# VH-VL binders against b7kms5: the designs that were tried, part 257

Target 1, 80 residues: b7kms5
Amino acid sequence: DTFETVRNTIRIESEVDESLRQLCHEERITKETWLEAAYLYLCEKPEELAQVIQLAQERLSQRKAIADYKRAKTMQERFL
Key: E = the ipSAE of ESMFold2; O = the ipSAE of OpenDDE; V2 = 0.75 times the mean of E and O plus 0.25 times the DockQ between their complexes.

## First folded at step 14 (VH-VL)

Design yc11 (framework fv_maftivimab; at its last look DockQ between E and O 0.70; V2 from the best seeds 0.00; counts 0 for: pae E 2.7 > 2)
Fold by OpenDDE, look of step 14:
Structure yc11 (fold): chain C 80 residues (1-80), chain A 121 residues (1-121), chain B 106 residues (1-106)
Amino acid sequence: as target 1 above (80 residues)
Amino acid sequence: EVQLVESGGGLVQPGGSLRLSCAASGFTFDDYGMNWVRQAPGKGLEWVSTIQWDSGSTYYADSVKGRFTISRDNSKNTLYLQMNSLRAEDTAVYYCAKDIFRFDSWTLDYWGQGTMVTVSS
Amino acid sequence: DIQMTQSPSSLSASVGDRVTITCRASQSIDDYLNWYQQKPGKAPKLLIYAASSLQSGVPSRFSGSGSGTDFTLTISSLQPEDFATYYCQQSDSFFTFGQGTRLEIK
């Protein structure tokens, strides 16, 4: 079988990335195939998918809030 | 489809006031920060103001601080820019632009077509 | 404040040419750099984000590189629709734009 791939760059939280890398190493898989497999699995599990989506939304909100705080702080410091 | 439509531009005398509006559609408005960016005739782009998605905190370029006020009405999916004490150098096309969060930072992924503000005696 | 300086301010090129535009930040902004394209009478259009990531729908002939203070936008083979003004923008501290690079037909 042959397939086409798309190159992606992602930024993962350091603790999660390290844990995921370790898991992939132990299980002799790649981060890429892990993500593919996880997504495909969840596509067949609507309740679990909904839970993962909610978690992802929460994490996004946290990341956005941190970024907003950082740029706000930078603005404040400029006038000090 | 994301759409941003600015309005409220026009001719105003120095020292006057003007209120711009930006009608947003095609996305969940209250989930995103919004921005105003302006462009003087024949000149480059200048960030004017940002209103954040979470707290609604507002931030301004030094050139407009104390004179301009950014606000939003999420029930109307509308962004506003109240401009007071207008100066000739405020003459520009004013764009509203949507935030997108990727790679741990912000990008302006969608822009309106702009509304022209002319400050002249 | 972070200042952004583009080079050149203007350049002339022909269809099929390889074009390179540079952008320099007054201080390190990591990869928090975006590129926009603007045509006369139109709003800016996002091309590249995070220094090197291509926005959806943007042709692959556009590419971005760099980190820290020095960044580059490259058009590998210029097309007629690519003649426009290009802006770099830092997003490390809200937003600051470069002065723009006007790309004209030779």
Scores: ipSAE 0.677, ipTM 0.903, lowest interface PAE 0.7, mean pLDDT 94
Fold by ESMFold2, look of step 14:
Structure yc11 (fold): chain C 80 residues (1-80), chain A 121 residues (1-121), chain B 106 residues (1-106)
Amino acid sequence: as target 1 above (80 residues)
Amino acid sequence: EVQLVESGGGLVQPGGSLRLSCAASGFTFDDYGMNWVRQAPGKGLEWVSTIQWDSGSTYYADSVKGRFTISRDNSKNTLYLQMNSLRAEDTAVYYCAKDIFRFDSWTLDYWGQGTMVTVSS
Amino acid sequence: DIQMTQSPSSLSASVGDRVTITCRASQSIDDYLNWYQQKPGKAPKLLIYAASSLQSGVPSRFSGSGSGTDFTLTISSLQPEDFATYYCQQSDSFFTFGQGTRLEIK
């Protein structure tokens, strides 16, 4: 019933992923249990949750801007 | 339910103009980029133009630069394509498509049913 | 300036067959590749994004694989409703589509 799981995929920055993998290995946990624990912990801490959300929004905006710059640059370089 | 409804197609002479509209519903319009993609009869798909969610940046395929202008009115949830100096090779069904940013790139996740533009003498 | 080449241009298959369609990019596009299905008289519908991720509501018999320049769309057990034209599309530099693969059901 409860404690059923779903399979998800995510894409994370390579340096962040390497650091997270090292942490999980050292602490003998998995990335999925770390993610669950981090979310559950933050649910009880509204101010800290808001800070994480703000950082997530900034990272998303940066990833979109980089992707948009790269595709726009490729279009212009065809005329050089 | 995401819905995109194109309108404004029709028959036009070479050198003429048309303005296409795409009415959007079922999502927060100003959070997403919008696109026009066309398909000539019996042919494949060709990207035409993109406008970002903030209406600041517009992009065009080489085949339409200088002749087509993409725009949006976020207060009306509507995307536009102003097509000037039309040529026979612009004859196609024109689709409106919403993008979404996932896995560091854009995907056209929802499409309208298209509106037919015919450029003929 | 990324060209996308699909193979085959058309094919016929029977219900229950495993079908594969390939797509080659003229330069590496990492996994920035999408697959679309278009039925006659209808708009394209997204099937696969990021080379291998299944769009919500798409049957699990559809799958995608590949990275770099070579990509594959697979239908593990063909159904009558899978008659359509399939397009690959790179999203590394805006949107370039392959020429399409028309799938006929016998």
Scores: ipSAE 0.387, ipTM 0.826, lowest interface PAE 2.7, mean pLDDT 89
ESMFold2 (binder alone), look of step 14: mean pLDDT 92; pTM 0.939

Design yc12 (framework fv_maftivimab; at its last look DockQ between E and O 0.02; V2 from the best seeds 0.00; counts 0 for: pae E 12.8 > 2, placed apart)
Fold by OpenDDE, look of step 14:
Structure yc12 (fold): chain C 80 residues (1-80), chain A 121 residues (1-121), chain B 106 residues (1-106)
Amino acid sequence: as target 1 above (80 residues)
Amino acid sequence: EVQLVESGGGLVQPGGSLRLSCAASGFTFDDYGMNWVRQAPGKGLEWVSTIQWDSGRTYYADSVKGRFTISRDNSKNTLYLQMNSLRAEDTAVYYCAKDIFRFDSWTLDYWGQGTMVTVSS
Amino acid sequence: DIQMTQSPSSLSASVGDRVTITCRASQSISDYLNWYQQKPGKAPKLLIYDASSLQSGVPSRFSGSGSGTDFTLTISSLQPEDFATYYCQQSYSFYTFGQGTRLEIK
C-alpha cells in the first residue's frame, strides 16, 4: 500500500528523452515507472539484460569521449 | 573500496628531478582519467595535470608545462608524475585524484592522502 | 584560464548556525561546479557535484545551488565535524579551485 522512493538526478540525451517522453505520454505512464518496469523485466531476461548493458557501456564511452573533447577544446581556445 | 596511495615525495634541490607514483586499487583503473593536484603549505589547491582514460592524452597547468610529465601503467594500476627542473614554488603536497564521469562532465571523487615534495637549497 | 573566487575567505560560526559560502567564476561554467571539504592533514572530500547534486554519503544539511557564474554552498545547521576549509572547483576546463573558505568555530 505504501512504498519509499529515492530522488535521483538523471540526464538523458535529448533525442532519447523526447522519444521516451512521447511514449510515456501515449501510454499514460511516467519515465520513472517505465525505468522501473524495464529494469524489472530485464532482470528476468539475462540475455536481453546483457545486450542492454553492452549498449549502455557503449553510450557511456561515447559520453566520456565527448566530455574529454570538450574540455580539451576549452584549453585550446585559451590561446586564441 | 577505492584506494589511492601516493609515494616518491621527498627533499630535492632546485633544478633537480623527482618521480611520484600513485598506486590505485578498488576500481577499474583503465576506465578512468587520473589527475595530479598539489597544495603548497598553508595554501589552496592547484590542478597540475590530467591523463585521459582512453587516448592517454595528457594536459598540464601552465605552471608545470614542459617540466612535468604525467603517465600511467594500466598493467600496474599506477599513475606517475615525472618532475624535472624543480623550483621552490613546486613545494607542495601532491595528491593523485580519480576522475568520475557525472552527467556530461568530470569530477574528482577520490583522492590519495598525498606525498610531500620539498624543493629547497 | 577560469578564475574561481570564493567569499568569504574565512568565517566563524557556532554549532547549529546556517552557513553560506559563495563562489564566482570569471566566465560561465554552466553547472560544472563542485564543492570540496578539507580538514587539516587530510585530502579533500567531494561534497557537491554539478552545482547541486549531493555526493553519496554526504549529509543532507549540505546543499548547493547556482549556475553560470554564481554558486552557493549552504550548510543548514552546522555540526561540529563541519569545521573545515571548503573549496569550490570548476570542471568546465579541467580543474580550477577557489582560494578556499576556512570555517572556524566561534
Scores: ipSAE 0.656, ipTM 0.896, lowest interface PAE 0.8, mean pLDDT 94
Fold by ESMFold2, look of step 14:
Structure yc12 (fold): chain C 80 residues (1-80), chain A 121 residues (1-121), chain B 106 residues (1-106)
Amino acid sequence: as target 1 above (80 residues)
Amino acid sequence: EVQLVESGGGLVQPGGSLRLSCAASGFTFDDYGMNWVRQAPGKGLEWVSTIQWDSGRTYYADSVKGRFTISRDNSKNTLYLQMNSLRAEDTAVYYCAKDIFRFDSWTLDYWGQGTMVTVSS
Amino acid sequence: DIQMTQSPSSLSASVGDRVTITCRASQSISDYLNWYQQKPGKAPKLLIYDASSLQSGVPSRFSGSGSGTDFTLTISSLQPEDFATYYCQQSYSFYTFGQGTRLEIK
């Protein structure tokens, strides 16, 4: 009858977030309802879910590599 | 240069009211979530309230729900906290703070210097 | 409700020392953990966000690590201006700050 919700904070790259905002605006939905719908849809589609998981793993690796690079560059600039 | 300047603090009796203001400059105010965090004398930090960049949602700590109201005027680059039914335990320095990234990001990169609120008979 | 527990509550150290401060969450918060520095009479200052990302303008002697429930802030070579109180803060669900760690001159 009503939803029991959990409050979470997530971080999305700005280019992706801007695209998601535009989509949600055009479809008159919210990012949280889109996320819930996307996950529920993929739960019924094992092959598509596997592809999304693989992409998510690649993006996670890319985000960690960028963070490590920025840290190394900052240390070089400040220390040397 | 980002600046946040709180005002409106002072001495008030229990049950009284105060309105705090936070004047913002040096960034696009209406792109960022804004927050109030307080610190009682000699104590740690306590989150009080958050308002989304577009005033779409407001959030409150349990200790202040129903008594405090956060608001913002994006045309004046100003954040507000209306505090009603004040109690002794509300005595603290009140900081306004800005979310680090555009929209709602729940990490506070710039803080004002604070305004003192004292609730005492 | 997510509780954040810092240790130690206070610490004495000398200039040049390596200092480590820890923060434990009562449940997993992934990497949604921030570190702040506060000097007496001053507002807090963001040091580290998302467990390990260094905020712009913060000296590289500060670093953060951890995920899940256990997090650390490390100062590799303590400087005179680093004597302050340090707070962790989870951003997984609203805000909860740790109780603080006061770092003093030995």
Scores: ipSAE 0.000, ipTM 0.633, lowest interface PAE 12.8, mean pLDDT 85
ESMFold2 (binder alone), look of step 14: mean pLDDT 92; pTM 0.932

Design yc2 (framework fv_maftivimab; at its last fold request DockQ between E and O 0.81; V2 from the best seeds 0.00; counts 0 for: pae E 2.3 > 2)
Fold by OpenDDE, fold request of step 15:
Structure yc2 (fold): chain C 80 residues (1-80), chain A 121 residues (1-121), chain B 106 residues (1-106)
Amino acid sequence: as target 1 above (80 residues)
Amino acid sequence: EVQLVESGGGLVQPGGSLRLSCAASGFTFDDYGMNWVRQAPGKGLEWVSTIQWDSGSTYYADSVKGRFTISRDNSKNTLYLQMNSLRAEDTAVYYCAKDIFRFDSWTLDYWGQGTMVTVSS
Amino acid sequence: DIQMTQSPSSLSASVGDRVTITCRASQSISDYLNWYQQKPGKAPKLLIYAASSLQSGVPSRFSGSGSGTDFTLTISSLQPEDFATYYCQQSYSFFTFGQGTRLEIK
C-alpha cells in the first residue's frame, strides 16, 4: 500500500461485533474497509448521517451509564 | 481549549473549613463528570471525589468521606469542594480533573494547575 | 479498595535508554489502567489510557501493555523531556494511583 493509515483500537459491543464479523466474512470485506466505506457513504447522505449520529449518541449514553453503574457497584460491595 | 483553574486554597487550622473552586472552560461542562485529586507535598496522587455527569451522583474516598462535599454549578461552569473538619493530613495541592469516556472506562484527560491547601496549627 | 503498586519507585537512566515501569493491581482491573506523567510543580499529564492506547499528542516512544493485574509502561528511547514522575491509575473502581515512579537523569 502507498497510502498512509492510522492505527486504531475499537471496542465493539459483543452482539454487534459478532454480527459485523459475520457480515464482513460473507461479503469478503474487513471491518476497516467497512468503517471507511460506511463513513464516506454517510458523508454524502446528510439525513442518514444525522440519524446515525443520534443513534451513536444514544449508544454512548448507554455505555456511560453502564460504566457508572459498574464503578458505583464496586463502592456498594465494600459495605456488604 | 480546555481550561481548568482551581482557587480557594490557603492556610487553615485543624478543624477548620475551606471551599475550593474550579472554573472550567473550553468544553461543555455539564456533559462531563468532574473530579478532585490531591497530592501531599512530596507524595503521590490521591483521588478525593467524583461528581458524575448525568445524575450528579457523588463519590468520595474513605479518607474524606463525611467531611468533604463535591458539588457543581453548571450555570457557572464551576466545580466545588467543601472541606470541613480539616486535618493536617489534608494538606496537599488539590487538582480538579475532567472525565473522558473511552473504552468503557473513565480517564482524567485534563487537569488544572492545582491550589495549595495547608492545614496547620 | 484496589491497591496499585509500581516498580521501581525510582529509576536513573540516560537519554536514549529504554525504560520500563511496571504496575500491579491488587485485583483484576481488566484494562482499566491509565498512565500519567508529572513534572515538578505541574499537573499530571495523561499518556496512556485503557492500558495500551496512546493519548493524542503523546510521542510514540511511549507505550503501554498488560491486562488483569500486571501492566507496563515503556519508553523506547528516553528523551530529555521525559525525566519526570510517572503514575499508573486504575479506573475500575473510581480512581486509585500507584505510588509513582521517579525517573531521574543518571
Scores: ipSAE 0.785, ipTM 0.928, lowest interface PAE 0.6, mean pLDDT 96
Fold by ESMFold2, fold request of step 15:
Structure yc2 (fold): chain C 80 residues (1-80), chain A 121 residues (1-121), chain B 106 residues (1-106)
Amino acid sequence: as target 1 above (80 residues)
Amino acid sequence: EVQLVESGGGLVQPGGSLRLSCAASGFTFDDYGMNWVRQAPGKGLEWVSTIQWDSGSTYYADSVKGRFTISRDNSKNTLYLQMNSLRAEDTAVYYCAKDIFRFDSWTLDYWGQGTMVTVSS
Amino acid sequence: DIQMTQSPSSLSASVGDRVTITCRASQSISDYLNWYQQKPGKAPKLLIYAASSLQSGVPSRFSGSGSGTDFTLTISSLQPEDFATYYCQQSYSFFTFGQGTRLEIK
């Protein structure tokens, strides 16, 4: 039995990342172990998982709206 | 299984009009933006137009703005491109493509096989 | 418009070779860069998104790197099915494609 890992890249808002880094340092854990623990914990808590999913959906929607605004603005600015 | 099937291509005279359709299946159509990308014979790829999932935001390349209109019917899972005032330089294979939002940007993750539009006198 | 310039325009290589294709943007586009493969008579297929992230189902011999203005696509060990034209594409302001790099297997 092997403990296979996957390398991944994600983008996290800088203020959230700074807070998470500080938490992990203070608790002497890593981001990857925090993510694994949070996911495994929530999988056994259906109501709490649903709340996290709702927040994630809201953040995704906000990031999409900002990205769409920025790309549309950049296109218009090419014509000054 | 994501599938995109374009139709409506053909031969048309300069100044004419043509309407392309793209039938989509295998994904929740109204969760994603849709795009037209064209490729002239022997040439590279050129983005033509984008329409967002809610049909409220549309965007066009300068080469087609004012002549082409992108639209979608989410109840029929169908994307359209109305092409008016066609010119010889519009001759190309037209692909529909689904986008996806990842890493704060957009990519064209699935493409149809294209439909050929030929504009000649 | 953001111009995307690929190099080389055409490349011949043997099965097993390591192949590198480069793409340069006319302005910084951060890592908003995608790579596509197109075989003759077929639609383009997404290989790499966000400069370096491998699309699901794409063989691990493909990889991407770079940020800002300079990007590379690498095939670590060329296979016969890899002959195709490769396009980079910026997604910073909608989409602009490079002119393409035709990879021929000798």
Scores: ipSAE 0.440, ipTM 0.842, lowest interface PAE 2.3, mean pLDDT 90
ESMFold2, look of step 14: ipSAE 0.367; ipTM 0.821
ESMFold2 (binder alone), look of step 14: mean pLDDT 92; pTM 0.944
OpenDDE, look of step 14: ipSAE 0.752; ipTM 0.919
ESMFold2, fold request of step 15: ipSAE 0.340, 0.398; ipTM 0.817, 0.831
ESMFold2 (binder alone), fold request of step 15: mean pLDDT 92, 92, 92; pTM 0.939, 0.940, 0.940
OpenDDE, fold request of step 15: ipSAE 0.769, 0.775; ipTM 0.924, 0.926

Design yc3 (framework fv_maftivimab; at its last look DockQ between E and O 0.69; V2 from the best seeds 0.00; counts 0 for: pae E 4.1 > 2)
Fold by ESMFold2, look of step 14:
Structure yc3 (fold): chain C 80 residues (1-80), chain A 121 residues (1-121), chain B 106 residues (1-106)
Amino acid sequence: as target 1 above (80 residues)
Amino acid sequence: EVQLVESGGGLVQPGGSLRLSCAASGFTFDDYGMNWVRQAPGKGLEWVSTIQWDSGSTYYADSVKGRFTISRDNSKNTLYLQMNSLRAEDTAVYYCAKDIFRFDSWTLDYWGQGTMVTVSS
Amino acid sequence: DIQMTQSPSSLSASVGDRVTITCRASQSIDDYLNWYQQKPGKAPKLLIYAASSLQSGVPSRFSGSGSGTDFTLTISSLQPEDFATYYCQQSYSFYTFGQGTRLEIK
């Protein structure tokens, strides 16, 4: 068996991304391995996983609201 | 298994009205925006309308503003399109499609098979 | 409306060929660009979102690239089941579709 990988694009808020890049550099790991390790670690910790999921849902809701406001604003401006 | 099933299409005279329905299953309906997209015979796709998941904001293409009303009933997992003052150019297959917000991008990840609306004298 | 212009309108190719379809937006839309496949008598199916991200269950021979105004869909090794019409769609300001590209398999 071999380790297959998938190439993805992700978007991270700049403050979080800068902090994460610094952490990964200091610990001599990559962003990719950090994300995989965090998920695998949390899979065995249901209470901690639930808290991470709730925070992720809150952040997603905020990002959706901002994106919805932005697309509504750009639609308004195309008539000008 | 995501399923979207449109109904309510048919033949109507110009100036008439129709109400389309889209029954949704296989996902949490309340979490997603919904859309109507139409395709005139032999032509391309045209976005018609969007409604957000909590019946909040509604949005319309210029070609249908003031004539069409999108709505949803989350207790019935059903999307609606009320079409008034129909014109010949409204003749099309009407698809319902599920919004998803992923990677900061809006996409239509699942579509129904459509219902045909024909506006003809 | 943001206008989306696809090229070509129609394309014929053989199994195994590399196929490229292009899409141009009338203004910058960053990477808010989706690609759909539609077979005759069927609803459209999402292939690519955010310009280059592959939808789950879509074969890896499909890929997308581009940002700003110019975008490309590529099929690296054409298969018989890829006969369809392909649409690009901006999602920067709700939705506008390109006029479509019909792909015929020889």
Scores: ipSAE 0.226, ipTM 0.781, lowest interface PAE 4.1, mean pLDDT 89
Fold by OpenDDE, look of step 14:
Structure yc3 (fold): chain C 80 residues (1-80), chain A 121 residues (1-121), chain B 106 residues (1-106)
Amino acid sequence: as target 1 above (80 residues)
Amino acid sequence: EVQLVESGGGLVQPGGSLRLSCAASGFTFDDYGMNWVRQAPGKGLEWVSTIQWDSGSTYYADSVKGRFTISRDNSKNTLYLQMNSLRAEDTAVYYCAKDIFRFDSWTLDYWGQGTMVTVSS
Amino acid sequence: DIQMTQSPSSLSASVGDRVTITCRASQSIDDYLNWYQQKPGKAPKLLIYAASSLQSGVPSRFSGSGSGTDFTLTISSLQPEDFATYYCQQSYSFYTFGQGTRLEIK
């Protein structure tokens, strides 16, 4: 079988990325196939999917807050 | 579909005041920071002000600081810009623009069509 | 404050041409650089974010590169609808725009 792929660039939190890399290495899989498999699995598990979505939303909010803090800090630093 | 519609522009004398509005729809308004960006006739783009999504903290360009006030009413999905002590150099089309968060930073992914503000005696 | 400087301020080109626009930041902004296209009487349109990521719906003939202080927007084969003004924008410290590059038909 052949299929078309789409190239994506993602930024993963460093500790999570390292843990995921280690898992993939041990299990002889790739981050790409892990993400695909995880998504497909969750698509068949609505309750688990909802939990993952909630966690993802929380992580996004945290990342946004950090970014907001960082750019706000630049305004403070220019007066120093 | 995301829509941003500015209003409130017009002619005003130097030293006068004007209040702009931006009606937002097609997205969860309170999840995003909002911005005002202006463009003088025949000139480039200038960031004016930002109101952040969670804290509601406000930030301003030096050129408008102390004179302009950005605010929002999430219950109305509306962004505002109160402009006081207007000057001739404030003459511009004023755009409202939506923040989007990607790759640990911000971009302006959607813009309104703008409202013209003319400050002249 | 972070200043953004584009080059050139204007250029003339023909359909099918390869066009390159550069943008320089007064200090490092990592990859927090965006490119916008603006046509007369219209609001700016986002083309590229994070220096090199193509916004959804933007043709693949547009590409961006660079990091730190020097950035480039490239149109591999200019199309009639590409004649417009282009702006770079830093998003490291809120927003600052370059002065713009007017791309005119030769």
Scores: ipSAE 0.767, ipTM 0.924, lowest interface PAE 0.6, mean pLDDT 95
ESMFold2 (binder alone), look of step 14: mean pLDDT 91; pTM 0.932

Design yc4 (framework fv_maftivimab; at its last look DockQ between E and O 0.04; V2 from the best seeds 0.00; counts 0 for: pae E 12.6 > 2, placed apart)
Fold by OpenDDE, look of step 14:
Structure yc4 (fold): chain C 80 residues (1-80), chain A 121 residues (1-121), chain B 106 residues (1-106)
Amino acid sequence: as target 1 above (80 residues)
Amino acid sequence: EVQLVESGGGLVQPGGSLRLSCAASGFTFDDYGMNWVRQAPGKGLEWVSTIQWDSGSTYYADSVKGRFTISRDNSKNTLYLQMNSLRAEDTAVYYCAKDIFRFDSWTLDYWGQGTMVTVSS
Amino acid sequence: DIQMTQSPSSLSASVGDRVTITCRASQSISDYLNWYQQKPGKAPKLLIYEASSLQSGVPSRFSGSGSGTDFTLTISSLQPEDFATYYCQQSYSFYTFGQGTRLEIK
């Protein structure tokens, strides 16, 4: 059987990426198939899905805050 | 559907003041930073000001610093630009634009159609 | 401040042509570079973000590359609707735009 895939660019936090890579290596899977499997599993687990979504929202907020800090810092550095 | 609608543009004399508004809809307004970007007739794009989503911190281009004030009312989903001490070189179409966070940085993914500000004696 | 310089400022091309526009930053901006398309009387439209990522809904004939200070936008096969002005934009320190590249029909 064959199926169509879609290429996506993803950027994962370095420590999480390393941990995930290690897990995938040990379990003889790929990050792609891990993500697919995790999503499909969670789709059948509404409570667990909600928890993951909340965690994802928190992580996004943190990323945004860091980016805001970084670009703000560039403005301060212009006067140094 | 994301919509941004600017208003408040018009003709004003040098030294005058004008207040622009941008009505936002179709997204959670308070989750995103907002921006003003202007374009003089026949010229390129120039970033004017940003108000961030979290702290509400404001930032300005040097060309408008001390004269312009960006603000927002999240209860009204509206972005504002108070422009004081206007100069001829401030003549431009003023766009409001929405921040979006992608991987590591920000982009402007949605823009209004702009409102024209003309500063002339 | 970070200055963005595009090349060329204008160019003429025909439908089906391969077109390349370059953008140079005055200092390293990592890959925090975006490309916009603007047609007369319209607001800019986002094409590429963070150097090489295609915005949703943008045709695959558009592509971006580069990092650090030098970036390129490529249209592999120019279509009639692609004649417009293109801007690069750094998002490393808020926003600064290149001066624009006007793409005209030959």
Scores: ipSAE 0.770, ipTM 0.926, lowest interface PAE 0.6, mean pLDDT 95
Fold by ESMFold2, look of step 14:
Structure yc4 (fold): chain C 80 residues (1-80), chain A 121 residues (1-121), chain B 106 residues (1-106)
Amino acid sequence: as target 1 above (80 residues)
Amino acid sequence: EVQLVESGGGLVQPGGSLRLSCAASGFTFDDYGMNWVRQAPGKGLEWVSTIQWDSGSTYYADSVKGRFTISRDNSKNTLYLQMNSLRAEDTAVYYCAKDIFRFDSWTLDYWGQGTMVTVSS
Amino acid sequence: DIQMTQSPSSLSASVGDRVTITCRASQSISDYLNWYQQKPGKAPKLLIYEASSLQSGVPSRFSGSGSGTDFTLTISSLQPEDFATYYCQQSYSFYTFGQGTRLEIK
């Protein structure tokens, strides 16, 4: 019956993290409570949740593409 | 060529303090997260601490939280670990390690050769 | 914390053998799983990242597979230089290493 929390580390792109940190500071909330509130709000809004999921998928793809590019560039530079 | 060189290890009594340094070269230090990983004699690898590229986000293993402080000086390409209230269980080789990707990764592609910290009475 | 369990803890094998090492996570970590090789007295070396991506300069006899909770590192034809200790490591939340698998000569 208690309100229990789970400790997590979340990897957030630095520019987004800075903006989110500033928002939370201005509103006197924490990133954790913001994340919880955002998810709970979207749970009742399937179309909006789908849009957020689409954006998340695009950002995941961008992060993977950057990682793949760096590895490919390193291999190309070391190829004899 | 990426190089990471740790220094500052040594013999310290329980309750003592020690500061480790890691000199970095061969990459744009400011763009990468940096990490400390330790290995007790005859044991496996244990993550100790991480600091992101902007010095704004730091993370610690529970076993060192409150006693160790990770920091970086991007103008000197140097990573630090301030170790306070040392215990015998902190005895280990301490490795400095670099994140593989700019701006968001917890994969360690380059490691230093380590510096030994021994905590004993 | 996410617990990482490697199997086996040690293994004896001959040059030319196919070797398989397993890593299991206590909860889903998607494909955020890395493999490292460490020789005595040396620093660890990255082999595989994101479960199956081969790091630059690592021989193609090394491969990784899996997602979710179950992951495998495979060496298709063991070479003399492959005798080492192997660690898996999750990169989903913090860093957690498996306990290691020592690969020894038979």
Scores: ipSAE 0.000, ipTM 0.628, lowest interface PAE 12.6, mean pLDDT 85
ESMFold2 (binder alone), look of step 14: mean pLDDT 91; pTM 0.933

